# Miniprotein binders against Glycerophosphodiester phosphodiesterase GDPD5 (GDPD5), part 29

Target 1, 371 residues: Glycerophosphodiester phosphodiesterase GDPD5 (GDPD5), of Arabidopsis thaliana (Mouse-ear cress) (q9c907)
Amino acid sequence: RTLHPLPVKGPKTVKLQLQTSRPYNIAHRGSNGEIPEETTAAYLKAIEEGTDFIETDILSSKDGVLICFHDCILDETTNVASHKEFADRKRTYDVQGFNITGFFTFDFTLKELKQLRIKQRYAFRDQQYNGMYPIITFEEFLTIARDAPRVVGIYPEIKNPVLMNQHVKWPGGKKFEDKVVETLKKYGYGGSYLSKKWLKKPLFIQSFAPTSLVYISNLTDSPKVLLIDDVTMPTQDTNQTYAEITSDAYFEYIKQYVVGIGPWKDTIVPVNNNYVLAPTDLVKRAHAHNLQVHPYTYRNEHEFLHYNFSQDPYKEYDYWINEIGVDGLFTDFTGSLHNFQEWTSPLPDTSKSPRQLLSQIASLVLPYAKA
Key: E = the ipSAE of ESMFold2; O = the ipSAE of OpenDDE; V2 = 0.75 times the mean of E and O plus 0.25 times the DockQ between their complexes.

## First folded at step 21 (miniprotein)

Design ba (from ad with T101D; at its last look DockQ between E and O 0.74; V2 from the best seeds 0.00; counts 0 for: pae E 5.0 > 1.5)
Fold by OpenDDE base, look of step 21:
Structure ba (fold): chain B 371 residues (1-371), chain A 103 residues (1-103)
Amino acid sequence: as target 1 above (371 residues)
Amino acid sequence: SPEEVRKLKEEIKRLEDEAKELLRRAMYLRYFLGEYWLVRKVRELLRKLEQLIDEIKRLAEEAEKTGNEDLIKQAEELIREAEKLLDEIRKLVEEAQKILDES
């Protein structure tokens, strides 16, 4: 009886862990400044460029498959208009109190959606990758994060849950929110913020819909983030004003269900004539309620960067990190933010012994201990 | 006069209805174009228009209570400013719509 030697499982190379010492770099739809949004290539690029989290918008197909796609219609970022076989699928629906006409994702099966190809949203971005990549499923996205060479967090949005629950029906009377949480659980996501379970598979679940965040609080202990739109936008599900959902009374309520807010940056720091004004107290108040602040969206292009920053994205990052004090940044340009953070706030070399780390900390504290 | 105050209230309502339609269009454009500078400029001007309409309303209510004809003239001047601002917003919304239609 030849004893076949048991395969010596080589040392499980411990994947590099998520950093928690500096504001989170969040790849908004992947590295979508360089590659078309919410593609496999955009997410792989963001991981290569050093993102802490890959962010995605979750919608549904007609057959109830969860997809990564921002717009409720296919018109802007896909070649759907070139597909004559789909010309009769154009519809008009009420979306957030206004009529949108287009090719809605929930009017197409996953098989039909997989025939389409994604293009860049903005004409001033690199167009070389247009038409190369398909729409991906949320399960494909979760596979990208799982198979990454390091620990990468995920930041899925429960997008348009009211609209999805109107037009898509799941077996057993399940809601869109149930399907999202079930899928996350299938891939082993869960645990409270900074728990040992969470640090192995970092996750924030975001939504503009307070009722959806409250609902999923009963389904998962994973941390949630309330997204906040412009000052003139009501909430999608509760019809609350910006003033109501940014009040101290509402923060005291919603902190039971969420660990932070994701406001639009131009509501934290108002803009006039493309110059930033004096900041509001929003970050300070959110922090007083123990809420993290993850503003959206940071972009390198002239069309987005306010004149105070002199077309230097590093001046914007320095302002938002060191003057405003945000806890994470949604960016289309993950590599730019990563390079800034590695220059200004390099991660502790995990190859250093605890004694070397203590010596480095002591060297950083010594200037302040002599004052 | 009570008739001048009634006319002011009708003009205020017209400005509110037009501002609401431009806001609806700006929300649509923001959905697709995001924080593009042109959309940001439309939103900035809409906020200025809302503040201007609120001041016109305040003047009209104070004129109704006091009978002060100078407040009516001030409200009429601010209405002319609001109309110019509406025309600027309309042009920017049309330019933003062209960008979206050409993409």
Scores: ipSAE 0.142, ipTM 0.569, lowest interface PAE 2.9, mean pLDDT 89
Fold by ESMFold2, look of step 21:
Structure ba (fold): chain B 371 residues (1-371), chain A 103 residues (1-103)
Amino acid sequence: as target 1 above (371 residues)
Amino acid sequence: SPEEVRKLKEEIKRLEDEAKELLRRAMYLRYFLGEYWLVRKVRELLRKLEQLIDEIKRLAEEAEKTGNEDLIKQAEELIREAEKLLDEIRKLVEEAQKILDES
């Protein structure tokens, strides 16, 4: 007998909202502790694992297409070396005073880049997915967040803007930063931090280049974050020292343009012989200037985890969240941070999907520590 | 003696030049490998080397001002320590470079 199904009405439901009551879980290049960085699969895994934001690095192809890729050269996280048709494409360029030789992203068209496959950066990570996933464009990345079953924020980095503007021709007197902001607007991103528009499509725009952040402040009111490197590294665009850009005077200046800083966690809590030492006052001073602090990078492997934490990443999360008091964490291990926060600071049940609720219940019966 | 102080200043310049080159290589490696333990260790040792070079410079300046030969001996001891540290840094930089080249 023939069945006559009722017409499907289509989706009418509103997505589960972004949480704003605990430190942000920021999936640094996706869940790349498990799946190669900056790939669709790594971002989908991070969303499944409960991340608040998916994070990417934006560079450009030769033909001016924004791509999600961290290094200015393809050598370390792609199979470019196995492509004999590209063997003569190595170049040497000056990058911030360094002669770097390799296969640069801006020497390849998008079509050529799409022939490459991504691999894990570290040999001690799971290698089973190497060679399975292509480089994705920034537009493809935005589509991942748009199509997520809940509201998921994005956290794009304007990467190497001086280099991109030197080697890619941007039309009409515009520059790399213009293309990034135009693409964000095309996908409906805008609005100041915690505004209604921002909460629908959450966004932080990050960069190590203060001039890029100041420049785009004239183009968008979307929240911006200044990334801060080691104490020995000056800013790439302005050649300003660490001491200068972390001074109270500079914080008072830059807070007009940014909502927070993203410092390397070792500059907040120094390390000696793989032990953390007493923390600096950086977080307290940033907070005194109404700046959020989102340090990078939290990694679970023993190659990164300091002896104070006894090979237990949950001890590291507890320290940084509850003692140091950070506002967000850039993690390679979305799932472990999510499980820690669901156990220790659960969200109200009305803010979670049925799947998230089931995951929370399951985590109550499983051990977190490798004691 | 003035000649001994001149030799110290020459050694200080050599140490500074080598440290600067190793720092340049470390910043290159940091860009690609990030916080990998070898890169973190190289940067830690470079900070210690900078501290040693600053102390050697301080001793050489005081020895020039006062003529105190004991300060020259102290500076020479620290130069030997700086050379050992340079050797360790060079080894670790080459190991990190091999990791980068083999990925």
Scores: ipSAE 0.210, ipTM 0.608, lowest interface PAE 5.0, mean pLDDT 87
ESMFold2 (binder alone), look of step 21: mean pLDDT 87; pTM 0.857

Design bb (from ad with V39I; at its last look DockQ between E and O 0.51; V2 from the best seeds 0.00; counts 0 for: pae E 7.4 > 1.5)
Fold by OpenDDE base, look of step 21:
Structure bb (fold): chain B 371 residues (1-371), chain A 103 residues (1-103)
Amino acid sequence: as target 1 above (371 residues)
Amino acid sequence: SPEEVRKLKEEIKRLEDEAKELLRRAMYLRYFLGEYWLIRKVRELLRKLEQLIDEIKRLAEEAEKTGNEDLIKQAEELIREAEKLLDEIRKLVEEAQKILTES
């Protein structure tokens, strides 16, 4: 009887953990500044470039498969218009009180959606990757995060839940929100913010829909973030004004269900003539309620960067991190933010002894202890 | 006159309806283009237009209460400014729509 040697499980190389010492670098739809949004390649690039979280928008196909795709229609970021077999699928629906005409994701099966290819949203971005990559499922996205060489967080949006629940039906009367949370649980996501379970699989669940965030609070202990749109936009599900959902009374209410807010950056710091004005008190008030602030969206291009920053994205990051004091940044250019953070706030070298770390901390505190 | 105040109220309603339609178009374009500089400029000009419409309303209501004809003339001047602002907003919305259709 030949004793086959038990395979010596080599030392499980401990994956590098999520950083928690500096504002989170959140790859908004992946590295979509370089590669078409919400593609496998954009997420792999963001992971290579050092993102803390990969962000994605969750929608549904006609057959109730969760997909990663931002727009409720396929018209802008896909080649759907070139597919003559789909020409009769164009529809008009009410979306947040607006009549939108297009090829809606929920009018197509996953098999049909997988025939399409993604292009860049902006003509001034690199077009070389247009038509190379398909739409991915939320399960494919969760696989990317699982198989990453380090711990990478995920930041899924429960997008357009009212619209999804109107047009898509799941077996057993399940809602869109149920399907999202069930899928996250299937991949082992859960635990409160900074818990040992969460630190192994970091997750924020975001939505513009307060009722959806309240609903999923009963389904999962994972941290939630309330997204906040422009000052002119009501909430999608509750029809509340910007003033109502940014009030101290509403923060006192919603902090029971969410760990932070994701406001539009130009509502925190108003803009006139492409110059930033004096900041509002929004970040200060959110922090007074123990809410994190993760503003969207930071971008390198001239079309997005306000004149105060002199076309230098590092000046924008310095302002938002050190003057405004945000807890995370949604960026289309995760590599730019990573390079800024490695330059200005390098992570503690985990190879350093506790004595070397204490010496480094002491060197950082010594300038402030002599003032 | 009561008839001039009625005409001002009709013109105010027209400006509000046109501003609301331009806002609807701008929000549709914002959904695809995000905070592209054209969209930011449209939103800035729409806020200026809303403030201008509110001042025209105030003048029309005060003219209705006082019978002051100078307030009617001031409201008519601000309506001409609002129309110029609407025309600028329309052009920027059309330019933003071209970016979306040419991409």
Scores: ipSAE 0.106, ipTM 0.544, lowest interface PAE 3.3, mean pLDDT 89
Fold by ESMFold2, look of step 21:
Structure bb (fold): chain B 371 residues (1-371), chain A 103 residues (1-103)
Amino acid sequence: as target 1 above (371 residues)
Amino acid sequence: SPEEVRKLKEEIKRLEDEAKELLRRAMYLRYFLGEYWLIRKVRELLRKLEQLIDEIKRLAEEAEKTGNEDLIKQAEELIREAEKLLDEIRKLVEEAQKILTES
């Protein structure tokens, strides 16, 4: 009696929602333990492996196009040195008080950058994919998350904003931060942490630069995360010490515009001779101020994994999740962390009715019961 | 002697100044190389050097107060160890810098 609607084409299929009940799996530059960082393939692999968020670093091309790329120079993770047509494009610039010589992203147009191919950063990782994948734009990254078969969050870093604003000019007096927020809004991102809009398109905006986060807080209510470097490293833009930015007074200040901190994991749990030492109280103090803690970076290789864990990444995950109590983990090994969490803290399957679930279970046993 | 203590204090300042510069250099190089084994090794050696410098300071201060010449000799032995660490750290930082400049 009732007329049934015609099938709807496109991405309107029911998508599995983002989990928010266990620490976030954050695919740091994609699944880059396996596939070169910040490539479409690395992000698609991370989504296939069950990540909660895909994470990227945003820089700019010469012509103001936002790209997904970690280093301000192209030298370490691209084949730029093999491009003789670019040989005279090396430059030296001041980067945070250091004279750095290399092929800087903002000295190349997007068209030129697209001629390059990505390679693995670490020689001990799989080298077979070197040269197979191009640099992608931030818009391409956003379409990967949008087109995923489940809800996948994004975790963009405003990278080197002082450097970008010094060397790239956008029309209308706009800044690097404006371009990033405009692009996010173009793709429908917005909403405070855990709001209905946020849950449909999850997002954390991260930066080491407090002034960039404050500036962005006037543009969007999207959740922000202050990244924190080593105890010896002042903030990029404000020259504030580690002690100041991790003080209780500063946590009370920043909780008004950030939802969490992203500290380097060695500042939470110091390391000596590749053994972890007693943890600091940083996570406990952040939690006392209602700030989440998402440390970076969890890597499975023996070059990074501390001796306390007997070269077993599952022991590292157990320690950080259950003893330290972090709220998310930036990992180069999405699948490894996902498997650990599925094994130790599985999520309920809420996509099926009880009748559908019972029917599926019955079909698994009936054929073998009659054999 | 007072001259020996003055010499120790001058050497302590030199060690501190160079360690601070190497630390600053290593931490900014970490921005480009991440948690690469070379940078992690540099950081571990710098932590050992800082501990060693603190012990040298303690010995120098106690030697000044007591005139104990054995404390001066112990401090001088630790200074030699600190210089070996500095040389190793310097070589590693230079190696890391070459990775960025020769890539």
Scores: ipSAE 0.015, ipTM 0.465, lowest interface PAE 7.4, mean pLDDT 85
ESMFold2 (binder alone), look of step 21: mean pLDDT 86; pTM 0.842

Design bc (from ad with E35W; at its last look DockQ between E and O 0.56; V2 from the best seeds 0.00; counts 0 for: pae E 10.4 > 1.5, pTM E .690 < .8)
Fold by OpenDDE base, look of step 21:
Structure bc (fold): chain B 371 residues (1-371), chain A 103 residues (1-103)
Amino acid sequence: as target 1 above (371 residues)
Amino acid sequence: SPEEVRKLKEEIKRLEDEAKELLRRAMYLRYFLGWYWLVRKVRELLRKLEQLIDEIKRLAEEAEKTGNEDLIKQAEELIREAEKLLDEIRKLVEEAQKILTES
């Protein structure tokens, strides 16, 4: 009986680890500047372009399957209006004190949602990928991150939790937040910020809903981020003002549950006549409370880039990283931010042994030592 | 007259309440349309409106203290400018709302 030798498992290629030496590059809905938002292709592109994190919005289908989709209605970013079989599914609901009429995600089964195709949100972006890609599940998204060639972080938003808990019911009386955390745990996510467990599967959980973040703090030790909307928008669940949730007293409270804030950039640095003004103290105060600041959203297009930056997104990145001092950037253009960061703050080549680094230094000095 | 000053205070309150509602609607439209430019434009116009409202408030308070009828006329002229600015904001918000409802 010839014992065939067990195939020697080749050396486990150690995946490249998450960087922690420069502000995080966060692919807002993937590389959605180039490819329609929250598609498999947009996330794969963002990973190729060097993102630290892929960001996604979590909603639910009618049958309680978690999906990656930003809007509570399908109208703007899908072809739902072309599906005559769904014409009777248009509904009106109260959403944060607004009557919204549209095709709500929770009025459709996952099977129905999977028939739709995504298009670009903005008409001035490349339209070539419109109608190519379906809505993905949160489990499909977690699979993309797992199967990436390097360690890629994930940045899921618990989006509209009040609305989701109103219209979707899970077995055993589980909330939307329970379902999100259970799904993350199923894929092996957890551990405190910068723990050995977290560094293997980097994760931030974000929400505009403070009570959802407090609630999930009892369910997981994963780091949370409080998203902050415009200065005129109350919180989704607590009806608190921008001034209340950005106060020093509230930062002392909320830092028990979150590791940072995700404010809208135009609230940190006010804008007038498409020029940035003097920055607020918001970043400085957040840092004084040991809160990270991850502003949204950086974009390359003329409509979004303020005149101070001279149509150069690298001037915007330089300002926000070096003058404002942010800890991460949500961007629709992950490749642009990556190229800026590789130029200005290249990562140490951890693949080089100390001997290889010394040989490189020696090769750089040798031309000058012969003169 | 004390009655004219009372009317100015009621009109100021109307302008402030309408400005808040238009901003709320613009924020809604930002959420659905992703039109950050619309919110920036509405905020720029609302800041001009706030400056007019502050000057109208100042004139109304000074008219209440002095009884000067010329200050009331100046306040009424600035209210007409504020209404034109509100109409410009309304038009922007309604055009955007129409796109969202016709899509």
Scores: ipSAE 0.024, ipTM 0.439, lowest interface PAE 3.9, mean pLDDT 89
Fold by ESMFold2, look of step 21:
Structure bc (fold): chain B 371 residues (1-371), chain A 103 residues (1-103)
Amino acid sequence: as target 1 above (371 residues)
Amino acid sequence: SPEEVRKLKEEIKRLEDEAKELLRRAMYLRYFLGWYWLVRKVRELLRKLEQLIDEIKRLAEEAEKTGNEDLIKQAEELIREAEKLLDEIRKLVEEAQKILTES
């Protein structure tokens, strides 16, 4: 029998879509267990390692440019102290009731910040990449996700918004939060959780500041996540206690503005003498209010691993994913979490790229092809 | 003896209140240094402090019931040990603060 020609029209270019069937792999500041945090290289490595989301912290330069950087001071993760031309730029400011002295991001223009180089935060991590990478802007971060060969989500934190709004002025009476949302919209981000628009450009906006999340809810329907600190730490903006913001009453209130919470993992599963203890009911209660739970931070170094898991990160992942039941994991070690999930909860083959499928098939047949 | 027991209970409260404040300060400082080891170390020392405080409470209660002055002296020795432990926590937090505030 003769066959009719197949239709000539097909997708011009397709990207592998974001998975939504297993807990999210969230590359906390990139794959920074090996490459200094918040750098292009760390984000590209995380994407190569199979992350679902690349995560960043947003602060501002003196001239109002949004940058990807975690600390409000440059001292710990840059070479700023070796720049003698900046020696007179050290300042002391009141930050959340503490006098902090250092080189603050908002005291430097973007041009000045671009002269700095990033270094590893922890001495026990690989130091060979120190000094190789500059601070990047939020727009540069967005282009990394846009230009990825697959759909990769972004997970920006509105960091220290009270402090940023105190020290940086924006044209037209705009706030730090306005600038962040405006930049996201400029790059086509928007849409409620799991909407078609969201699935094409996945996004979670996170903050420790509840009022910042409520404020931006009037600007965007993009999903938001409330970050939660230790049990002794009040909220940055409203001075509310941990007990208050994790209460059932507060969950009923905040679920109208957020889709989830991002608690420090030690507040979910306490640790004593490097052993994990019985978990709290926080995840179960959050789920009862239809809130996702994305704890931070999973790290593979011995200093962060626990004896009742034999200091094995895969046993830790199994516990958190399958027993605790979290919905996403902020990890410094994208690759190890990805490997765990590929071995224990692989995605359907139809979600893999043709290259991935061919590699899988080849690994099954290569020994037999030799005959 | 009853007045001595009251003083012991007042010291227990002071130790607990300062420990809580030092943990709060450690948590605020970690935002600027990324030093979660500080929180971990403070919590480890606080667990040891809690064990000491529980024993001090037991000794104070037994001394109140029995009038045994030796129990008061034992409790006072444990308070000195608890203060040394709390001073170690203070030094950790103050050294982290100096790194941020000096240069």
Scores: ipSAE 0.005, ipTM 0.409, lowest interface PAE 10.4, mean pLDDT 85
ESMFold2 (binder alone), look of step 21: mean pLDDT 83; pTM 0.780

Design be (from ad with M27L; at its last look DockQ between E and O 0.11; V2 from the best seeds 0.00; counts 0 for: pae E 6.8 > 1.5, pTM E .798 < .8, placed apart)
Fold by OpenDDE base, look of step 21:
Structure be (fold): chain B 371 residues (1-371), chain A 103 residues (1-103)
Amino acid sequence: as target 1 above (371 residues)
Amino acid sequence: SPEEVRKLKEEIKRLEDEAKELLRRALYLRYFLGEYWLVRKVRELLRKLEQLIDEIKRLAEEAEKTGNEDLIKQAEELIREAEKLLDEIRKLVEEAQKILTES
């Protein structure tokens, strides 16, 4: 009986770890500036371009399969209108106090959704990838992060949980939030922020719904982020005002459940006539409560970039990182932010001696020690 | 007169109802278009309209308490400014809606 030698498992190449020395580069729906949002290709591109996290919106199909898709309706970013067999699926529902008419994701089975193809949201973006890619499941998204050549974080949103729990029912009376957390656990996500378990599989769970974040705090020790909409928007579930949820009293409450906030950038720094004004104290107050601030959304295009930045995204990044002091940036253009960060704040070369690292840290701190 | 103050209160309510509908449309557009400059401009003008409506309300309440006819005339002038601002907002909302329908 010839003993075949057991294949010597070659040295497990240690994947490059998540950086923690500079603000997080968060690929908002992937590299969606270049490739249609929340596609496999957009996420693969963001990983290639050096993102720290890939961000996704979680919704559900009719059959209770979690999908990566931003809009509650398919109308804007899919070819659903070309599918005559689905023409009778158009519905009107109350969504956050607004009547929305369209093709809702929860009115379609996963098999039906997989027939559709995604297009770019904005006509001024590259259209060459329109119709190439399908809607992906949240499990497919989790496999992209798992199979990445380096450690890549994930940033899933529990999107529209009130609406999802109204229209989708899971076996055993499980909520939408239960299904999200169970799926994350199935893929081995968990552990407190910066724990050894978390650093192996970085995760933030975000939502605009405070009650959903409080509810999942009992289900997982993974860090949560409260998303904050415009100053005129109430919370989805608690009907609280912007002033209430950005108060010091509310930060003292919510910091028990979340590690940070994700505000809209134009609420941190107000805008008039497409010029940024004086910043609010929101970042300073959040930091005083030990809350991270991850604003959304940074974009390269003229339509989004305020005139103060002279159509230079690097001026916007410099302002938000060095003057406002944010802890992460949601961007549609992960490669632009990565190139800025590699130029201005290069990662410590792990091949450098401890003395070279200390010298590099000292050179980074010296400008701030003279102010 | 008490009748002029009643008319001002009816016009204020009309402006509030119209502003609320335009806000609803602007929030819908923001959901799909995000922070597109046209949507930002609509939101900026809606905030100016809200401030203008609050000033008209203040003038109407002060006119009701004092009987000062000059406050009524000031409120009527600000109503004409609010109507012009509503018309500008409506046009921008319609332009933003075309971007969604042509994409």
Scores: ipSAE 0.082, ipTM 0.531, lowest interface PAE 3.4, mean pLDDT 89
Fold by ESMFold2, look of step 21:
Structure be (fold): chain B 371 residues (1-371), chain A 103 residues (1-103)
Amino acid sequence: as target 1 above (371 residues)
Amino acid sequence: SPEEVRKLKEEIKRLEDEAKELLRRALYLRYFLGEYWLVRKVRELLRKLEQLIDEIKRLAEEAEKTGNEDLIKQAEELIREAEKLLDEIRKLVEEAQKILTES
């Protein structure tokens, strides 16, 4: 960002609007297949690649500053271990009945956290960017979306709210969830799904904790998404089973508070021997209750891609979008999903000539034409 | 024999149930810790275990159809191999628990 083109003096140009006609491209922790997760660079890359939403996990520093960071401990994706000045800051805490030892985010001030550098989570991804980027705050994340050259939505997760409320003091009888919503409002976020206000600043607030979503429903009408873990994992706050929270009765209840669910994709389509099996009826039942479905996580590497797809991520996208019928995809590979969607479901482009538009339509119709 | 096939199916269910529980524990720990090597290693071993369980199921189904005692013996050998994998997975999860409780 050392250089940018000179401002054009003339009529103001309206930003390109969010598309709402095809499944959402959701940049899970940014374009982290290429650039370390939850960094400015990963988010800017995702925006450049055409994502609809940039997605983050919100935790807290010791001094109550919201940060974009996935793990409650710094150990896995930062260089904290190389900082000798922090060597005595390792702690052991009870986290949901387990004693966990590590460098916890809430034991460091923002100033201390900013001294750390992010690294790639997976050894098989490109390591050249390790150590280049700091942890960013939620406010820095919001600024990235605000300053984008087109309308880009945000998709923050209220992460580990029980843990954050246990270890960070929130003033005035407030809690972690209040700080998240207050920060969103400070940056102008609000409005129900597809309202005029929402379309100008698109937002989904996600959590694995149903009580956090119900709580914030009294604070904001912004759209909410209930994340759903593996079939064996009860909810962290209410200890409800997978069967309970995916029942028709529960969908009829929770739809008052959420617009969708974000399930782990293996719970929608079971896997055996790295082959996908017949899908469950989960997506159909969610749709019957007017709930969107945004599964996680779509990754292009052969370490993740099921054998049915012949190691071709486009075959996976085709299956999930056109056969399963999901409404959005959490991807580590923004660009590959964007390219697939531009090929199969192109959006209107006022710069395209009538000939270009007709050719694009023909390519969508003619895949079934026999030579 | 029907009795031997029934016992084999009970062993398959036991292996599946324990594998599901270990996966749940590994995913739970990963959710909080984000420790990549733990998740990669456990899931790799669970994939191998799933393959063994599927092969045991195929042998049990064929033994049920034919009454062939040799298929039952083959399935029992694969069960022993599956138990070795399960022990390795269990130890890995337990080592992660020691890390969480140590220091």
Scores: ipSAE 0.015, ipTM 0.305, lowest interface PAE 6.8, mean pLDDT 85
ESMFold2 (binder alone), look of step 21: mean pLDDT 85; pTM 0.834

